# VHH binders against Lysine racemase: the designs that were tried, part 28

Target 1, 368 residues: Lysine racemase, of Oenococcus oeni (q04hb7)
Amino acid sequence: EAIHRSTRIEFSKSSLAYNVQYTKQVSGAKTLWLAVKSNAYGHGLLQVSKIARECGVDGLAVSVLDEGIAIRQAGIDDFILILGPIDVKYAPIASKYHFLTTVSSLDWLKSADKILGKEKLSVNLAVDTGMNRIGVRSKKDLKDEIEFLQEHSDHFSYDGIFTHFASSDNPDDHYFQRQKNRWYELIDGLIMPRYVHVMNSGAAMYHSKELPGCNSIARVGTVVYGVEPSEGVLGPIDKLKPVFELKSALTFVKKIPAGEGISYGSKFVTSRDTWIGTLPIGYGDGWLAEYQDFQLLIDGQKCRQVGQIAMDQMMVALPHEYPIGTEVTLIGKSGKYENTLYDLHKHSGVPPWKITVAFSDRLKRMVV
Key: E = the ipSAE of ESMFold2; O = the ipSAE of OpenDDE; V2 = 0.75 times the mean of E and O plus 0.25 times the DockQ between their complexes.

## First folded at step 13 (VHH; framework vhh_8k46_1)

Design s5 (from s2 with G55S; at its last look DockQ between E and O 0.82; V2 from the best seeds 0.00; counts 0 for: unsure alone 60.0 < 65)
Fold by OpenDDE, look of step 13:
Structure s5 (fold): chain B 368 residues (1-368), chain A 122 residues (1-122)
Amino acid sequence: as target 1 above (368 residues)
Amino acid sequence: AVQLQASGGGFVQPGGSLRLSCAASGFTFDDYAMGWFRQAPGKEREFVSAISWTSGRTYYASSVKGRFTISRDNSKNTVYLQMNSLRAEDTATYYCAAKTNRGEYTPRYDYWGQGTQVTVSS
């Protein structure tokens, strides 16, 4: 992290807590697992994970083993689900860290059984109902896995089972219904573990009542991070709170005469004498080229970013001279104005989560 | 008064194209997601497509995916539905609808326009 500059992400603990509570309220879920994969969607894996429990989060969900390991090494002992498949050779590691570990095949289990030794793995069975990403697709295969787990209880604990809905946020719920029906068909008559979880953000917010026996756990990300899963098509955008702000400060200020090009390629040329500020942020930090010309917020005013965004710096047109160190809000509030993630999305065409996940590890992240 | 005025319907041969337009007035257009629905005789009204207020998220019924494209121009308070590769089963009365992106979680749309007839026939 580049801690010796003003550029930073401020993550709101109170907003996260609010969104968690709201999600539980709407979905009726008693347990919420927060997806913190991909650096908590760019918000900071460790920062978010550290405050998650205090915010009402009952467990964490990661994508890869190393995310879980990082959380444990940071001293966090919260429940952790690994959603993605792991190489079987790492099964002992997953067991040692007490991860609920997703398993997608009987062959994997057979292989793991040979190498676990004294370890006992907490197993989360993946069922593919239509996502076609991971998991078994037939009732027979699912039964075989369950039976294997029962027969090999020295090495395995059957603790979880899940599926993932591909289109739970679509107003056309035909595909959702298909997956739902497939899910219930596949699990019918089978032994269920402690954790039966099928609700992603869309399912939690829009379909919870349609998932009897499977709606006690919300395994969510999008909604808790303050973005309405349907972006207003199915749900309101004013109920969730933004969870972060991106701020910086002017590192250089100069008056540029008319007719001068700003930044690489001189894509912007001044039409008049113009005060130009420089910010210590660029596409190397995740402020992507697509964000060029976005209106930044300085002292409660909209100020246009001008010129090509560089790797580590970018320029902004100023209405007058400002002192070095003047705060700039890229995403967040300044006076009566607010730049939301949706605003940037609208401007750039980049989807909200691609925006946030693009924020590099170099950006300082802090909880406020 | 709130109005949703749809246009662009008509007769077309299978494989043909139509572009529907819906001009909105009487409400804050950019605070609403816009959608298209259709109803064929003897059938229930069904979802066709929707677009968020930012135009950044679009949704399609499985039956029209890949053939229809929804878009909007907030400066004109208009939502469009480009319909390509039309089929006989696309024959229906098409309705424009608006759904507020604020307030409560509800599946209902707030405003509905009058239907425009689309007939796909040889």
Scores: ipSAE 0.784, ipTM 0.914, lowest interface PAE 0.6, mean pLDDT 96
Fold by ESMFold2, look of step 13:
Structure s5 (fold): chain B 368 residues (1-368), chain A 122 residues (1-122)
Amino acid sequence: as target 1 above (368 residues)
Amino acid sequence: AVQLQASGGGFVQPGGSLRLSCAASGFTFDDYAMGWFRQAPGKEREFVSAISWTSGRTYYASSVKGRFTISRDNSKNTVYLQMNSLRAEDTATYYCAAKTNRGEYTPRYDYWGQGTQVTVSS
């Protein structure tokens, strides 16, 4: 993190807590697992994980073993689900760190059985209903996995089963309905574990009532991080709170004569004498080239970013002189104006989750 | 009074193009997601396309993706549907609809237009 400059992400604990409770209320889920994969969607793996429980989060979901290990090494003993497949040779480690571990095949279980020794692994069975990433695809294979787990209970605890919807936020719900129907066909008549979890953000917010017996657990990221999964097409944008603001400050200000180019390639040329500010954020921080020309907020005014975004800096056109140190809001509120991830999506074509995931480790993250 | 006036329908041959327009009045257009739906005789109304209030996000039914393009012009309170490579199965009455981006989670659209007929036949 670059802690000795003005540029920072301010992450709101109270907004996270509100979004968790709101998500539980709308979905009816009694249990909420927060996805903290990909550095908590760019917000900070440990920073978010440390406050999750007090915000009402009942467990954490990560993609890879090392994310879970990092959380444990930070002293966090919360429930952790590893969603991504792990190499079987690490099964004893997953057991020692007390992870619910995702398993996609009987062959994996058979191999793990040979190497677990005294360890007992908490198993989450993956069922592929049409995402086509991981999991068994037939009732026979699923039943074989369940029977194997029961026959080898010295090494395995059958604790979870899940599927993942590919199109739960699509107004055209035909594919969601196909996956849902396939899910119920596959699990019908089978022994079910403690954790049955199928609801991502879209399923939780739009389809929970269509998932009887399988709607008690919401496994979510997007909605809790303050982004309406359909961007206002299927649901309201005024109930979820933004969880962060991105702010910086002017480090240099000068008046540039008419006819001068700004930044690389002089692609922006002043049409009149113009005050130009410089601020210390660039594509090295994850403020990508696609965000060029976006309206920044300064002193309650919209100010256009001008010229090519450099690796570590960029320029903004100002309506008048401002002092060095004047705050610049890139995402968030200033006066009556607000820049949202939805506004940046419209401007850049980059969707909200990709915007936040792209934030680099250099951006200072502060919980407020 | 709230009005959604769809227009631009007509008769076209397969492979042809049409551009539908839907002019809105009586509500704050900028606060609404806009959608296009269609209904052929004897069939249920089906989703065609939608666009967020910012225009930043668009959605398409799988049957029209790559052939249809939704857009909006907030200065004219109008949503458009550019329909290319039309097929006989695209024959339907096309409705525009508006959904508030505020309030509660609900599948319901708040306002519906009267529709415009699109007929694709040789």
Scores: ipSAE 0.651, ipTM 0.867, lowest interface PAE 1.8, mean pLDDT 93
ESMFold2 (binder alone), look of step 13: mean pLDDT 76; pTM 0.777

## First folded at step 14 (VHH; framework vhh_8k46_1)

Design t1 (from s2 with T100F; at its last look DockQ between E and O 0.83; V2 from the best seeds 0.75)
Fold by OpenDDE, look of step 14:
Structure t1 (fold): chain B 368 residues (1-368), chain A 122 residues (1-122)
Amino acid sequence: as target 1 above (368 residues)
Amino acid sequence: AVQLQASGGGFVQPGGSLRLSCAASGFTFDDYAMGWFRQAPGKEREFVSAISWTGGRTYYASSVKGRFTISRDNSKNTVYLQMNSLRAEDTATYYCAAKFNRGEYTPRYDYWGQGTQVTVSS
């Protein structure tokens, strides 16, 4: 992490708390699990995980085992669900760290039973209702798994069961309804564990009333991070608060005469004497080439980024000379102006989550 | 006054293509998600496609997925529906609609245009 640089991501604790409360209110869920996979969607795995409980988050969901391990090693003892499958050889590790561990097959359980020794694994059964990513697809297979878990209670605790909706944010809810019906058909008459969870962000915001007995837990990411799941198609975009800001500062300022090219390839050429600022951020940090010509915010004014974005630096046109160290807001507020992730999305065509996930670990991340 | 003007409908043979356009005026186009709906004789109006205010998210009815493409040009206040591989069952009056992207959770669209007829027949 480049801590000796002005470029930084600022994560709003108050905004996160607001969004958590709002999500619980709309969905009616009593329990909220926040997905913090992929470095908390680029917001910072550890810093987000550290403040999550204070913001009303009841548990964390990760994609891979190592994300969970990192959280534990940071001293965080919150409930953690591993959403992705893990190699069976790592089952003892998952048990040791007390992770709710996703399981997709009976064969996996049989193999794990042989190697767990004195460990007892908390098991989350995956049911595939139409996502076709992981999980069992038949009632028979699901029954077999449950029976196995009951028969081998020395090594397993049947603690969770879930499915994932592929189209919960679609105005055409036919596929959602299909998955919902399949879900209830599959689980009918079966023993349910403590954690029955089916609501992703879309389901939580738009379909919670349609999920009786399965709507107490919201397992969400998008909505809590301040992005409306349907991007305004099904829900209002102004009810959530942004949690992400990106700031930097001018590292160099110079006046360039007319007729001069800026940056690689001289794609931008000055038409007049122009003050040019340099920023210590580039595509190596995650400010992608697609963001070229975006309007940055300096001292409450819009300033155009000019020239090709370099790996670690980029240039901005200034209305006048500014001192080195002048703050630049890339995403966030400056005066009466605000750059949102939606603005950058509109400019670049890059989806909001791909924007945030693309930021490298090199960027300093701060909770504010 | 709010206006949604749809165009591009007509007669086409099965397997053919049409491109619908809807020009919007009288409201801030960028603040609205846009949608296409259709209604066949004796049937209820049904969702066809929608696009977010940024254009970043698109949605399709299962019956048209892979064949239709929705897009928008905010500089022209226009939403488009490219319809390929048309079938007889696509015959309907097509409507353009606008949905405000702020305020409240509602399935209701705020503005509706006049329909344009699409007829697919051999």
Scores: ipSAE 0.870, ipTM 0.946, lowest interface PAE 0.5, mean pLDDT 96
Fold by ESMFold2, look of step 14:
Structure t1 (fold): chain B 368 residues (1-368), chain A 122 residues (1-122)
Amino acid sequence: as target 1 above (368 residues)
Amino acid sequence: AVQLQASGGGFVQPGGSLRLSCAASGFTFDDYAMGWFRQAPGKEREFVSAISWTGGRTYYASSVKGRFTISRDNSKNTVYLQMNSLRAEDTATYYCAAKFNRGEYTPRYDYWGQGTQVTVSS
């Protein structure tokens, strides 16, 4: 993390809290688990996890065991769900760190039973209704898992069961309906655990009323990080608050004569004497080459980024001289203007989570 | 006045291809998601495809996925539907529609075109 420069992500605690409340209100979910996988969608695993509970988040979901361990090692005792499969040899570790642990097969449970020793593992059963990623696919297999858990209660607690919808944001809801119907067929007549969770962002926002008995838990990332799940096809893009701003400051300013090339290959050429600013952000920070020519915000005005983006720096055309240290907003508000992830997506073709996940470890992250 | 003018329909043999166009005017095209819908005689209008205001997200009905491709050209205020491997079941009037990407949460599209007929028959 480069803490000795102006370039930083400012993550908004209040915006996260607002989006959590909004999601609970629209979905009717009483419990919200925030996905913090992939470095909290690029926003900072520990930075986000440390503030999640005060923002109304009821638990955290990660994809891999090591993400959960990192959260625990930072002193966070919140509820943690491991969504991705783990190697059975780490089952005792998952128990010791108090993770709700996802299990996809009876064979995994049988193997874990032999090695848990004195440990008792909190189990989340995966049910594959058509995502075709993980989980059992038949009622027989599901029933066999539940019976095994109950017969081996010295080593297992049957605490969760879930499925994942592949097409919850599709205007054609036939596949969602097929998965929903399959889910209810599979669970009918079976013992259900404390945590029944099927709602991703799309299901929470568009289909919650269609999920009776299974709509109390929202397991979400996209919507609480401030992106409408369908990007405006099913719902409006202006109801969720952006959760971060990306800001920098000018480190060099000079007037460049007309006809002079800027940056690598001199592909941008000034058409008039032009004030050019330099700011310390480049594709080494995750500000990708695809973002070239994007309108940056300086002093409430739109200023075009000019020339190829370098690894560590880039240039911007200025309407007049600005002092060194003048703030530059890349994503966020300045005066009456705002740059959003949607604006950068439209400009670059790069979708929101590819934008934020690309932010490198060098890019400073702070909570505001 | 808002207008969505669909064109490019016609008669095609099974297995053939057509490209539909929908030219938009009277609104800021760049702020709208665009959709294609179809209606066969005696049937309800059904969803075919949609594309986000950026062009970055696309959606397809299961019956057309892999055969149809939606695209848009914001410089021409036009959305397209490339229809390949056409079948008799694709026979319908095809409508384009536009939905504002801001405002209230609503399932309804704001503007609808007049439609263009597609007929797939031996």
Scores: ipSAE 0.643, ipTM 0.873, lowest interface PAE 1.8, mean pLDDT 93
ESMFold2 (binder alone), look of step 14: mean pLDDT 82; pTM 0.820
ESMFold2, look of step 17: ipSAE 0.584; ipTM 0.861
ESMFold2 (binder alone), look of step 17: mean pLDDT 82; pTM 0.822
OpenDDE, look of step 17: ipSAE 0.861; ipTM 0.944

Design t2 (from s2 with T100I; at its last look DockQ between E and O 0.80; V2 from the best seeds 0.77)
Fold by OpenDDE, look of step 14:
Structure t2 (fold): chain B 368 residues (1-368), chain A 122 residues (1-122)
Amino acid sequence: as target 1 above (368 residues)
Amino acid sequence: AVQLQASGGGFVQPGGSLRLSCAASGFTFDDYAMGWFRQAPGKEREFVSAISWTGGRTYYASSVKGRFTISRDNSKNTVYLQMNSLRAEDTATYYCAAKINRGEYTPRYDYWGQGTQVTVSS
């Protein structure tokens, strides 16, 4: 992490708390699990995880085992669900860290039973209702798994069961309905564990009332991070608060005469004497080439980024000379102006969650 | 006054293509998601496609997925529906609609245009 650089991501604790409360209110869910996979969608795994409980988050969901381990090693003892499958040889590790561990097959359970020793694994059964990513697809297989868990209670605790909706944010809810019906068909008459969870962001915001008995837990990501799941098609974008800001500062300022090229390939050429600022951020940090020509905010003014974005630096046209160290807001507020993730999305065509995930670990991340 | 003007409908043989356009005026186009709906005789109006205000997200009914493409040009205040591989069952009156990207969680669209007829027949 480059801590001796002005470029930084600022994560709003108050905005996160607001979005958590709002999501619970809309969905009616009593429990909210926040997905913090992929470095908390680029917001910072540990920073977000550390404040999550204070913001009303009841548990964390990760994709891979190492994300969970990192959280535990940071001293965080919050409930953690591992969403992705893990190699069976790591089952003892998952048990030791007390992770709710996703299981997709009976064969996996049989193998794990042989190696767990004195460990008892908290098991989350995956049911595939149409996502076709992981999980069992038949009622028989699901019954077999449950029975196995009951018969081997020395090594397993049947604590969770879930499915994932592939199209919960689509105005055409036919596929959602198909998955929902399949879900209820599969679980009918079966023993249910403490954690029955089916609502991702879309389901939580648009379909909660359609999920009786399965809508107490919201397992969500984008909505809590301030991104409306349908991007305004099914829900308003102004009810959620932005949680992400990106700031930097001018590291160099100079006046360039007319007729001069800026950056690689001279894709931008000055038409007049122009003040040019340099920023310590580039595509190596996650400010992608697609973001070229975006309007940055300096001292409450819009300033155009000019020239090709370099790996670690980029240039901005200035209305006048500014001192080195002048703050630059790439995403966030400056005066009466605000650059949102949606603005950058509109400019670049890159989806908001892909924008934030693309920022590298090198960027300093701060909770504000 | 708010206006949604649809065009591009007509007669086409099965397997043919049409491109619908809807020109918007009287409201801030960039603040609205846009949608296409259709209604066949004796049937209820059904969703066909939608596009977010940024154009970054597109949605399709399962019946048209892979055949239709929605797009928008905010500089022209226009939304488009490219319809390929048309089938007899695609015969309907097609409607353009606008939905504000702010306010309440509601499936209601704020503005509707006049329909344009699409007929797919041999």
Scores: ipSAE 0.887, ipTM 0.953, lowest interface PAE 0.5, mean pLDDT 96
Fold by ESMFold2, look of step 14:
Structure t2 (fold): chain B 368 residues (1-368), chain A 122 residues (1-122)
Amino acid sequence: as target 1 above (368 residues)
Amino acid sequence: AVQLQASGGGFVQPGGSLRLSCAASGFTFDDYAMGWFRQAPGKEREFVSAISWTGGRTYYASSVKGRFTISRDNSKNTVYLQMNSLRAEDTATYYCAAKINRGEYTPRYDYWGQGTQVTVSS
């Protein structure tokens, strides 16, 4: 992180807590697992994981083993689900770190059985109902996995079973209904474990009442990070709170005569004598080239970003001279104006989760 | 007071194109997601496409994806549906609808237009 400059993400603990409780209220879920994969959707793996329990989060979900290990090594003993399949050779490590571990095939279980030694692995069975990513696709294969777990209880605990909905935020719900029907067909008559979890953000917010017996656990990211999963098409945009602001400050200010080009290629040319500010954020921080010309907020006013965004800095047109050190809000509020991830999505074509995931390690993250 | 005026329907040969427009009045257009729906005789109304209040996010029914494009111009309070590579199965009355992006989670649209007929036939 570049902790010795003004450019930072200010992450709101109170907004996270609010969004957790709101998500539980709307979905009716008694249990909420927060996805912290991909550096907590760009917000900071450890920064978010450290505050999650006190915000009402009941467990953490990561994609890869190393994300879970990093959380444990930071002294966090919360419930952790590894959603991504892991190489079987790491099954003993997953057991030692106490992860609920996702398994997609009987062959994986057979291989793990041979190498677990005295370890006992907490198993989360993946069921593919149409995401076509991971998991078994037939009741026979699912039964074979459950039978194997029962026969080898010295090495395995059958603790979870899940599916993913591919289109839970789509107003056309035909595919959601097909996956839902397939799910209930596949699990009918089978032994069910403690954790039955099918609700991603869209299912939790729009379809929970359609998932009887399988709607107690919300496994969510987008909604808790303050993004309405459909971006206002199915649900309201005024109920979830933004979880962060992105801020910087002017490091250089000068008046540029009319007719001069700004930044690489001189693509912006002043039409009049113009005050130009420089701020220390660029595409090396994850402020992507697609964000060029976005309206930044300075002193309660909209100020257009001008010229090509450089790796480490960019320029903004100012209505008048501002002192060096004047705060610049890229995402967040300034006076009566607010820049949201939805505004940047519209401007750039980059969806909210890609915007935040793109934030680099260099970009300082502060919990406020 | 509130009006959603859909237009641009007509008769077209298979493979042809039409552009539907829906002009809105009587409400703050910028606060609404917009949708297109269609209904053929003897069938239930079905979802075709939707667009977020900013225009940043779009959705399509699988039957039209790649052939239809939804867009909006908030300065003109208008939503559009560009319909390319039309097929006989696209024959229907097309309705535009508006859904407020505030309040509660509900599947219902608040306002509906009267529709415009699209007929695709040889």
Scores: ipSAE 0.639, ipTM 0.860, lowest interface PAE 1.7, mean pLDDT 93
ESMFold2 (binder alone), look of step 14: mean pLDDT 81; pTM 0.805

